VH-VL binders against q9xwc2. Designs and how they scored, part 21

Target 1, 164 residues: q9xwc2
Amino acid sequence: VTCDFKNELVSMNWNVKNNKIQIHFEHNNLTENRWTSIAFGDGPGMNNLESIIFSRREDNVITTNSGYTPKKKKVVVDDVSYVTVNDVQITGNKLKVTVSRPLGPAGPRNFSLDQCLNWMVVPGGSLSNGKFKKHHGKIFFIKDVCAAKCTAERIQRINSNKAL
Key: E = the ipSAE of ESMFold2; O = the ipSAE of OpenDDE; V2 = 0.75 times the mean of E and O plus 0.25 times the DockQ between their complexes.

## First folded at step 7 (VH-VL; framework fv_greziprubart)

Design b4 (at its last look DockQ between E and O 0.04; V2 from the best seeds 0.00; counts 0 for: pae O 11.1 > 2, placed apart)
Fold by OpenDDE, look of step 7:
Structure b4 (fold): chain C 164 residues (1-164), chain A 122 residues (1-122), chain B 112 residues (1-112)
Amino acid sequence: as target 1 above (164 residues)
Amino acid sequence: EMQLVESGGGLVQPGGSLRLSCAASGFTFSYHYMQWVRQAPGKGPEWVGLIRNDANDYTTQYAASVKGRFTISRDDSKNSVYLQMNSLKTEDTAVYYCARGHSYFYQGMDVWGQGVLVTVSS
Amino acid sequence: DIVMTQSPLSLPVTPGEPASISCRSSQSLLYSSGYNYIDWYLQKPGQSPQLLIYLGSNRASGVPDRFSGSGSGTDFTLKISRVEAEDVGVYFCMQALRTPLTFGQGTKLEIK
């Protein structure tokens, strides 16, 4: 089970504790007036995905929204974000953000992260007049993410195996 | 420029051991699976194995033909991946390539080394 | 293991003409993400393999648009719209869905 995703542009990891999932997301080049997002769902592909959108509206100002992407349409932003921002920092164009949500059903669509899912990362899109424009670049698809299994106990087990 | 450079090949007798090294440059090494692929003379490539780095959790997988004899390791501080080959057989003779996994979510190999020849012969 | 079967094994082509290589997998390579976990590689004479197409239909960096990958499930095709002299070599399909990663037999493309 993979609890991390990395490429040259972004990194993401999942950690579960106390029935909450913590997601750490980094983006190496989120410039001003740009947005990026992570998404997950039953699919297929970019259909019916829960989304977490990170936007940089101005220097050092990062906003986080939860949303929904129906049938490859534009993200529909939730009226109230059900994702908690635990930490956010921007250094230059390097974004580091940690968010959390319940592991079980959450949000207006009552979506649970108890199951293994494919995750997606949208590298970026432009933000114009407070609106999300279409993204550019290929989407990163993360295979077989079982975030619910990314527990401290699992990590400990892995470490124990390494000691052998 | 992204680059992989293999070393450590050569001639070895059956039953012998050899250690290959692969030095990476031009990319964030720790972000990628590293893989070994070999190609016997006149044959197609054969996957040997891979090593992942999942938040410093290193996992390996091997082809059945080398499992128990070959060991893949990596040192991310040195941007290097290694292939320890023990109990070598004549059928292990091949050019050995190290290759970079495209990303954590996909194991396709987008960067290859030049290859190093390993000859197992009595 | 997933078995990859290529055809043809030999492909003589006149420059400027199109070429097509087929690859069949013993089981579906289609993942829930919508991608097919198949790569196409070219090994030019005396060189290391190089990635042409990944995830079924995506061209690798620097690969000309005359190369294209298509197909889904178990049947895949690599197409070259206009073969050039530099395209000579052995083409391999490879599945990356599960370990062990497995290659097709290869298709040797030669210029007539």
Scores: ipSAE 0.000, ipTM 0.572, lowest interface PAE 11.1, mean pLDDT 90
Fold by ESMFold2, look of step 7:
Structure b4 (fold): chain C 164 residues (1-164), chain A 122 residues (1-122), chain B 112 residues (1-112)
Amino acid sequence: as target 1 above (164 residues)
Amino acid sequence: EMQLVESGGGLVQPGGSLRLSCAASGFTFSYHYMQWVRQAPGKGPEWVGLIRNDANDYTTQYAASVKGRFTISRDDSKNSVYLQMNSLKTEDTAVYYCARGHSYFYQGMDVWGQGVLVTVSS
Amino acid sequence: DIVMTQSPLSLPVTPGEPASISCRSSQSLLYSSGYNYIDWYLQKPGQSPQLLIYLGSNRASGVPDRFSGSGSGTDFTLKISRVEAEDVGVYFCMQALRTPLTFGQGTKLEIK
């Protein structure tokens, strides 16, 4: 059961409790006028992906938004976010953020994470004059994430087996 | 210093038209939804409408009292938002403010213009 | 449309004393984010409205800590712990959950 993801640019882990999912996300190089996101969907391609979007504006404000990708190369931000920001820190170019949302249906598209689907990390794109420009570089795919299984007990069991 | 400055107000007869402008400075205008709010003499504010940013395709929404008569537009190259007011009625008499949102793109209007008076009198 | 109802509509206050303004919404302003989508504004005499509190309890930049917002769901309160002469004006709550954005009818705070 997959409850974390890490590479040279991004580190994240997630857990569920009381029908909510908490996601800790770190990005090692979020420079000014850039955005990155966690996207969710179960089909191929970049259509109809639910997203949590993190951006760093030129006024150095860190913004977290819920949104989606209705078609390729288009990022749409919700007028009001269904995602809770529990903590956010920027140190140099390193972003650390903790967010939570309902595990089941939430937001204007009634999107649910209580079943298995692909998670994606968009490593970065430019933010120019209020527009999310297309990203460069490979999207990081995490296939078949079953987030509902990432309970505190299961994560503790996984960590115990790794230490053994 | 963040500023919004309205212009184009004045006196007009019922059925007439008027175009308001709002010029922004001191912030990145293109990031923000822009909004119009009006306040009739001796009354509380009334939201008129908004225009979203480029990322949201510059879509608009309006209060029912002005829908079909008022049009909001923007020009990000001029840091400006506009309110075209057609088929004006006496109940449209008010001070008109432009404002920007914060937190989420329309919530928390943290910068307001000084307002312009529009008087519709027959 | 979400209706915002303020009370009281007129609030005479002695300087140095606390003040409290209530706002009730016709629908819950608590969203799945855990935030309450309500703002508070002050319109001083002859001025534009200015933001005091957003998302229920967050003070806007430059707002003194004697102002605080509280409440959840449909019932909200703005408190001023010690009223000063500069606090006179009309206070408005506004819901920012759904368009059309709607304001309360206002509370006029006066020094008595």
Scores: ipSAE 0.261, ipTM 0.747, lowest interface PAE 4.8, mean pLDDT 87
ESMFold2 (binder alone), look of step 7: mean pLDDT 91; pTM 0.942

Design b5 (at its last look DockQ between E and O 0.04; V2 from the best seeds 0.00; counts 0 for: pae O 15.5 > 2, placed apart)
Fold by OpenDDE, look of step 7:
Structure b5 (fold): chain C 164 residues (1-164), chain A 122 residues (1-122), chain B 112 residues (1-112)
Amino acid sequence: as target 1 above (164 residues)
Amino acid sequence: EMQLVESGGGLVQPGGSLRLSCAASGFTFSSHYMQWVRQAPGKGPEWVGRIRNDANDYTTQYAASVKGRFTISRDDSKNSVYLQMNSLKTEDTAVYYCARGHSYVYQGMDVWGQGVLVTVSS
Amino acid sequence: DIVMTQSPLSLPVTPGEPASISCRSSQSLLYSNGYNYIDWYLQKPGQSPQLLIYLGSNRASGVPDRFSGSGSGTDFTLKISRVEAEDVGVYFCMQALRTPLTFGQGTKLEIK
């Protein structure tokens, strides 16, 4: 994986500008009272991962929370989200969201995205009374993503190489 | 036979630069993480960093002690991995090893070079 | 960083007798696939480190069956059923679950 990921259910891409990383995330089937999340860390699996959770309520309100996943446990949601929502759109069940954060240390755990990391996408889980329930389905693992290198120049190069 | 051979070591003054090379043979080089590990005299090994080829895009990770100063690169057409060391410090003095990651799913180091000595001294 | 702690640091052994080295990690090395992301390496005198055990219990190619790795989570053990003269050197455990990869202090095995 370079600066984008896509499968039948989700798509994600990274872009770095002015020491900020912008993450564009799309989910093709986020129904009401459901949540999805992206996570990243320097290890495999769901251990000590930073998480960004997107939730859809029955009134079509989309919420975004930052959090972390300790050791194969439920995501712990941060009291205050350190991720900025730049854009959010829900059309039918299609979610499109753009979030941003500092490239360097950020959040209550001072986690940096300077290094190449593993990412994952949780396809979905139920939302009940504002609480995140256990997720269902296979987690998508994206190994060794160097989001910090996803500058405009690099993205252009990557796209050029793909065209060859 | 799988082999890794390091070169480019030597004596350098603090603040100086040095470039190490590692030539691989006997295996599909492009399919493996390549890693650098160093060992200071009388001490245990210390992981320096690693690089992987992902569809002609290279992913790198570094130890905090060398981040910003060291750069790992590779040339798969030459079966070679490199370690560019800038702003060298006395504490960088060590034998430097290149090593191969075991597999796609696990990067334990199953092939090691003989090592090359880097001495940083005034 | 994950801290790897070995014991003992020095291990004198009589040839033919068994040996055991312990390694403890500051975090669990057990991954969801059921494997523990820990390696054992041997560095013989004047040589480069060589892989003995990977993923906790798998012997590397060419490694004699007198070597075995066990443990799960945070506590691991390397065992040598019958120590031979050629087993002299420094043994290191290493975790590969998270970067940076980190090594134990090493255990120096010597013949009595």
Scores: ipSAE 0.000, ipTM 0.536, lowest interface PAE 15.5, mean pLDDT 91
Fold by ESMFold2, look of step 7:
Structure b5 (fold): chain C 164 residues (1-164), chain A 122 residues (1-122), chain B 112 residues (1-112)
Amino acid sequence: as target 1 above (164 residues)
Amino acid sequence: EMQLVESGGGLVQPGGSLRLSCAASGFTFSSHYMQWVRQAPGKGPEWVGRIRNDANDYTTQYAASVKGRFTISRDDSKNSVYLQMNSLKTEDTAVYYCARGHSYVYQGMDVWGQGVLVTVSS
Amino acid sequence: DIVMTQSPLSLPVTPGEPASISCRSSQSLLYSNGYNYIDWYLQKPGQSPQLLIYLGSNRASGVPDRFSGSGSGTDFTLKISRVEAEDVGVYFCMQALRTPLTFGQGTKLEIK
C-alpha cells in the first residue's frame, strides 16, 4: 500500500478520514514565478490528468487551485477550486501545504480519488504573464496509488510491520 | 485477468422478487464503484444504478424506473455486488449486466460481466 | 436526463469500405475541462458490450486504429476506416457526464 512519497525535492503523504483525503505536500525549491503540481490519472502520457496546482508569484503569494491537463503541455486551472487549503507556508523557497478534498467525485469533472490510479509530481514550471509554461525536469511517478486504503488504521499497521 | 460473473437470473411472475449476484476477480474490487445495466431484448442498454465504495459510505443511485423497487448492495470481503429486485414488472424483462467503472476517474464502464437473463412473465 | 439519439439504426457495409455512425445528445457533453463525455461500445452477437472509445476520441486498450471518435458539444461520430468482418455487431454511444448514464438506441452493423 503506498501512502507517501519522498525524494530530494519533494515530500508528500496522504490519509483518508471521514470520506475526505488530506494531502501534505512539501517542495524544497519553489522559487518566484514558478508552479508545481500533483497530477492524477492513468491516461496515456500526460493526457486527461486531474491536478492540484501550487503557484508562487513575484509578490510571494501562494495560490492553490484544482485543474487538469487535457493534453500534453496544457495546464488549465478551475475558475473556483474544489480543494480546501488547510495550511500553507513558504520559508525561503520551501513550500509546505496541506490540502483536502472529497475522496469521491468532486469538482467540474466529477473527479474521484476512490479508485486506484497513478499519481505524478510535476517538479516545476514557470509562470510568465499569467501563463503556465511547460515544466522542466523529470516527472516523479507513483504507480497504482490506492488512496482510499490510506486510513489511519492501515498506516498504523504498516508502521507496526516496519518496527517488527 | 479482470472478470465479472453474474448469477441468480430466471423466470418470475409479475410482483415477484429475484436477487442477482456479481462476483469480481482480477482487480482491487473494494476501490471501485460498481454499476448495473440492463438490456431488454432487441433494445439498447439502460443504466439501472450504482453503488459507491466504502470510502463513500456505499451510497447508491438508481434510475427512476427502478427506484424504490431495486436495491444494490456489496460485500467487499467476497468481492461481490448484488441487485435485489422486488415488485418486478414485465417491463423489467432484460439481460442484466454488472459493470466496473473505468480505470480513469469518470463514470464510464470498462469491464462488463456476461449478463444474466431475467424474465418477468405471467 | 440526457437523451442520446443514434443514426442510422441499421448499417449494411461491404468489407474494406468505411463506415460512420452518428450520435446526438440533448445537452452538450463538452465539459469545462475541454473533454466530451461520450463513450462508444460494441456489442458483438451473443456478447456483452465492450468499450471502444472513451472521452470522445480515446481508443480503449486493444482497439484497432481503424476506429476513431470525433465531434463536440451535441454531435458525435464513430468512424471505421476499413470495415472488417469481425466488426459486425451493435454499436452504442453513451453519455458519461451525468447520472443516469444514458445510451443511444444502437446501430446494427452488418456485412452486405
Scores: ipSAE 0.006, ipTM 0.478, lowest interface PAE 14.1, mean pLDDT 84
ESMFold2 (binder alone), look of step 7: mean pLDDT 92; pTM 0.945

## First folded at step 8 (VH-VL; framework fv_greziprubart)

Design p1 (at its last look DockQ between E and O 0.03; V2 from the best seeds 0.00; counts 0 for: loop humanness VH .291 < .308, pae E 14.6 > 2, placed apart)
Fold by OpenDDE, look of step 8:
Structure p1 (fold): chain C 164 residues (1-164), chain A 122 residues (1-122), chain B 112 residues (1-112)
Amino acid sequence: as target 1 above (164 residues)
Amino acid sequence: EMQLVESGGGLVQPGGSLRLSCAASGFTFSKHYMQWVRQAPGKGPEWVGLIRNDADDYTTQYAASVKGRFTISRDDSKNSVYLQMNSLKTEDTAVYYCARGHSYIYQGMDVWGQGVLVTVSS
Amino acid sequence: DIVMTQSPLSLPVTPGEPASISCRSSQSLLYTSGYNYIDWYLQKPGQSPQLLIYLGSNRASGVPDRFSGSGSGTDFTLKISRVEAEDVGVYFCMQALRTPLTFGQGTKLEIK
């Protein structure tokens, strides 16, 4: 079971408690007037994904939006958010956010995270006149993530096994 | 008038294959999920699967009982949805209905075809 | 999977009398929008299923107002205020909250 993802640019961590999923997301280089997003869904690639979008304005304010990404297009913001922002930090260009949502069905397409799904990270796109432009760079795909299994107890077991 | 018409049913031996077609008319086909539902003789309906169209992305979901054997596809230019059935079993015997999702985000079904009989028997 | 349980399975009714069918789900069907993701269908003899009620309490197009759906969470009811001969058939509840979509066992309504 994959409960963590990390590369040179981003890191993700999933944790489930009390029928809620908490997602910790870090981005090492989110500059001004840029957006990044994490997405999940039951589809190939960028198709049919629910998105959580993090954007950085010129005044250094981080905003969070919800939406979906149609076929390899820019994020369509629907602002039907079931996501709670628990923490937001921006230091230099390093973004650290923690968000949570219900584990069960949520959003306009009733996606449930109690099932194994594919996740996607869009590393960056331009923000112009308050609108999200198409992304640039390679998208990161994380296949078959079963976030519902990333309980505190399981994580503790995994960490214990690594220590042995 | 909104209408769905199934075709392609018939008798087939176990292990055989069959392809069902469903032709739609009277509504904007590409805006709806299309679904297949089957009903064995004397039993209630059983959901088979669905196919979505999200900006020309066709995603599918299947019941566990048919996953790996059945494939749903659609041709929006022909207002048609298909059900390819492989490795058929006797328990697949049923009337098969195509049905329209009520809306693009709701999976309830407000339009049904007349159904087509599929009999799997040796 | 979400299990749908209907009761009764058989419902003989005298014309003009009311009828009530219960459906229980193994999980809550209440969505954050406030709607319950449950449908009711009628399959008349020799016909395809037809939608009666969607999202718990909304009548489908052409459905008489003598049909009504109620309930929330895990307990739902379909009511017919005055049963008519044309109401004969098998009624099914179905959850549409998540796949796989699952149906109740059905309730066969007959005229006494």
Scores: ipSAE 0.000, ipTM 0.590, lowest interface PAE 11.3, mean pLDDT 89
Fold by ESMFold2, look of step 8:
Structure p1 (fold): chain C 164 residues (1-164), chain A 122 residues (1-122), chain B 112 residues (1-112)
Amino acid sequence: as target 1 above (164 residues)
Amino acid sequence: EMQLVESGGGLVQPGGSLRLSCAASGFTFSKHYMQWVRQAPGKGPEWVGLIRNDADDYTTQYAASVKGRFTISRDDSKNSVYLQMNSLKTEDTAVYYCARGHSYIYQGMDVWGQGVLVTVSS
Amino acid sequence: DIVMTQSPLSLPVTPGEPASISCRSSQSLLYTSGYNYIDWYLQKPGQSPQLLIYLGSNRASGVPDRFSGSGSGTDFTLKISRVEAEDVGVYFCMQALRTPLTFGQGTKLEIK
């Protein structure tokens, strides 16, 4: 069971307790006037993906939105985010953020993370006059994430096996 | 009602062997990881090792100080875990506890035996 | 190996007063921002250790709510809001993130 992801740009882990999922996300190079996101779904290309979007504007304010991608090159943010921001820090260009949402159906699309599906990280895109422009760089895929299985007990077992 | 009872302790000369047993009752033994912890006189606890459940193929891990000399095994049909101690040294003198993992596989230990004394002395 | 360092090593307390025990790890015990893989144990004189707190802040079954655990990353605290006579013994923190599991040196809590 996969409960974390790390490469040179991104570090992420997630856990489930009390029907909520908590996601810790780090991005090593979120410069001003850019966005990055975590997307969920199995749709063709980047169509019909649920998203959590992090934005950094010129004033270094970090904004977190829930949203989706109805089709490639299009990001639509929700008027009211259903995602809770538990902590956020920006140090230089390094973003660290912790968010939570219901594991089951949530938001305007009634989207659920209680099934196994692909997760993606969009490494970055531009902001121009408050609008999200297309991303650049290769999307990072995490195939077949079964987030509901990432309980504290399961994560302890995973960590014990890594110590072997 | 949940209970762990160690047995098999005693006095042994250096280089000798002992086998400790730990009998469980009052819970579903086969689902839990089982662990051994020792405590030398006047010292804090030292983790010795663990054995996983059937779902994790009964794999084991050991502290560096005992690896190669100690072997943990279990018999789920007897609700028992064992510690075979070979090539014993005076620094192995301690009270030995068996303990179960909290919530089956969590390595935090919520049920402990009363301990047995192992003395390694000439 | 992850080293656990406790302070103080000796803690005399008047009954009814609060007590606080600190534990610091040589590496982060945080797997998520909300979960720290640290447990707290009490060993009463002549007894086996008993679990008080697991996963940073969760009380074990039957543990009074005057006991609480807090902290994150590498800095952790066990608090007793009102010490009672039965609280006497040695308190240990233990990291549960990675084998080998490792304990702090202990804090001996005594009634004044």
Scores: ipSAE 0.000, ipTM 0.509, lowest interface PAE 14.6, mean pLDDT 86
ESMFold2 (binder alone), look of step 8: mean pLDDT 92; pTM 0.938

Design p2 (at its last look DockQ between E and O 0.10; V2 from the best seeds 0.00; counts 0 for: pae E 17.5 > 2, placed apart)
Fold by ESMFold2, look of step 8:
Structure p2 (fold): chain C 164 residues (1-164), chain A 122 residues (1-122), chain B 112 residues (1-112)
Amino acid sequence: as target 1 above (164 residues)
Amino acid sequence: EMQLVESGGGLVQPGGSLRLSCAASGFTFSSHYMQWVRQAPGKGPEWVGLIRNDADSYTTQYAASVKGRFTISRDDSKNSVYLQMNSLKTEDTAVYYCARGHKYIYQGMDVWGQGVLVTVSS
Amino acid sequence: DIVMTQSPLSLPVTPGEPASISCRSSQSLLYTKGYNYIDWYLQKPGQSPQLLIYLGSNRASGVPDRFSGSGSGTDFTLKISRVEAEDVGVYFCMQALRTPLTFGQGTKLEIK
């Protein structure tokens, strides 16, 4: 059961309580006028992927949006986000953010995380005139994430097994 | 019970100012975007604008007819959203509603206040 | 701006009979996952609007199943299978696809 992901750039973990999922996301190098995102979907590419997008403007403000990618390397941001931001910090270029949403259907596309699907991290892209531009670097894939299984009890057991 | 209660309406001359308040109860106010809608007598509703939550830096959007004259703000510690109306015109005469979006619908409004009348007349 | 046009503007109905209200948008409201970004509201006499239908066809909490929404793209319909006395009021469609959010001009439903 996969309930976390980390590499040199990104650290992320998620848990489920009371039919809500909480995602803790860290990005070590979100510079000004850049965005990064967590995307969800089963396609082999970036078509029709539900997304949570974090963007940093030149005034050092972090904006969190829900949205989707209808075509490769395109981002459409919802006018009203259905994702709750519980905590946001930016220290230098290190982003730390905690978001939550319902595990089941939410938002204008009725998108649900209660079934297993691929998760992706888009490591970064540019912002220009308020528009999302082409991302940089390879996308990080986490195949077949079954988020509903990531309860507090299961995560505690997973962490104990890693220590052994 | 989820409730929104508007206050602060009244009669004002053209060019004047008013501040409307909307107090929320019965739900987690800080998680929701909040909206203002107005309705002139005998007319349909007209969207005025919205304000996002703290996580999205309380950003706002406005209808063209009020942009630059109206300002939406909120105070999550008081479960309240506000509409500051400046440079009022006679066409701003309406009942003003605050509304919240439903958590599961895009830009929909599932809880409404009872409204407050604003009359702009010389 | 997306223009919403309702018809009829006035709708007298005999109790127990069906009613149908149409709404046309100047642009398609169909978006991701096949949802149409349209809401329907009822404003009863002396009351604020209340949500009936969201995302084209979903009933809001507490709305009886005699209310249904249908249509796609630019043409939408609210149906009431059997009108009751408590259904009297003004019905509004609203597009929820992009700001500024825009409403139809309303349909006043009255008992004959």
Scores: ipSAE 0.000, ipTM 0.476, lowest interface PAE 17.5, mean pLDDT 84
Fold by OpenDDE, look of step 8:
Structure p2 (fold): chain C 164 residues (1-164), chain A 122 residues (1-122), chain B 112 residues (1-112)
Amino acid sequence: as target 1 above (164 residues)
Amino acid sequence: EMQLVESGGGLVQPGGSLRLSCAASGFTFSSHYMQWVRQAPGKGPEWVGLIRNDADSYTTQYAASVKGRFTISRDDSKNSVYLQMNSLKTEDTAVYYCARGHKYIYQGMDVWGQGVLVTVSS
Amino acid sequence: DIVMTQSPLSLPVTPGEPASISCRSSQSLLYTKGYNYIDWYLQKPGQSPQLLIYLGSNRASGVPDRFSGSGSGTDFTLKISRVEAEDVGVYFCMQALRTPLTFGQGTKLEIK
């Protein structure tokens, strides 16, 4: 079971408690007037994905949007978010955010995270006059993430085993 | 209860200096940006400036009307923000408010002090 | 600087009746979709300003639901569904899109 992901640019951790998923996301180089996003879905590639988009203003204010990518369509950014931002911090260009949402169906599309899904990270795109521009760079794919199994007890057990 | 209390106001001659203090209580001071807003008699509020405390560094921004004359600083160990006012002008006469700002997630200026009067007059 | 223009400047209202205040910005205050960086503040007589609405439509803590903010881009409205005596004061819109933060002229709400 994959409950964490890390590469040179980003890191993610999933944790489930009380029927809610908490996601810890770190981005090592989110500059001003840039956005990044994490997405999940049961389709291949950029198909049927729900996204959480983090945007950084010039004054370090972070905004959070939701988005959806229909089949063979571009991402549609929502003005309604069903994601709760629990914590935000930025040090230099390093963003650390913790967000949470229900484990089960949520949002206008009734999307559920109670099953194993593929996740993806868009490393970044520019913001111009407050508008999202296209992203550049390679998207990171994280396959077969069963976040629902990433309970505190399980994580603790895994960590304990690693310490041995 | 969240509270901001300004002090240090008073009467000063043009060209003089004055230092205002704002003491915070009831919330985690270091988790918030702080702002100064002033209001001249019979006028609307005017933003003076802000001070951020990101990544163990303080950054400030000022209104053009006070830039180069006013300095905002803070001491998180004392839960206090300050406004050093130099080269004061008659048009600086106002009630000065400190207000709690945001950090990362914008939520407006949701806590204000009672204000302190600064009168610049010959 | 972004200029904020309020209307009307004076608003006499009969208790129980609705009130509406308009605020226009010289530039769009929309940053990302759903985020309009405009606040509404109320300054009651003899008091400090207090936050009513932030980001266009979010009520601050303790603010009654009879207050609502709407609009997007450059045109915004603060509405009071049923004006009460305690609502008397000067209302200010403020943009927080960029510094310097700028306020509207204010709208003085009075009871008829």
Scores: ipSAE 0.495, ipTM 0.831, lowest interface PAE 1.0, mean pLDDT 92
ESMFold2 (binder alone), look of step 8: mean pLDDT 92; pTM 0.942

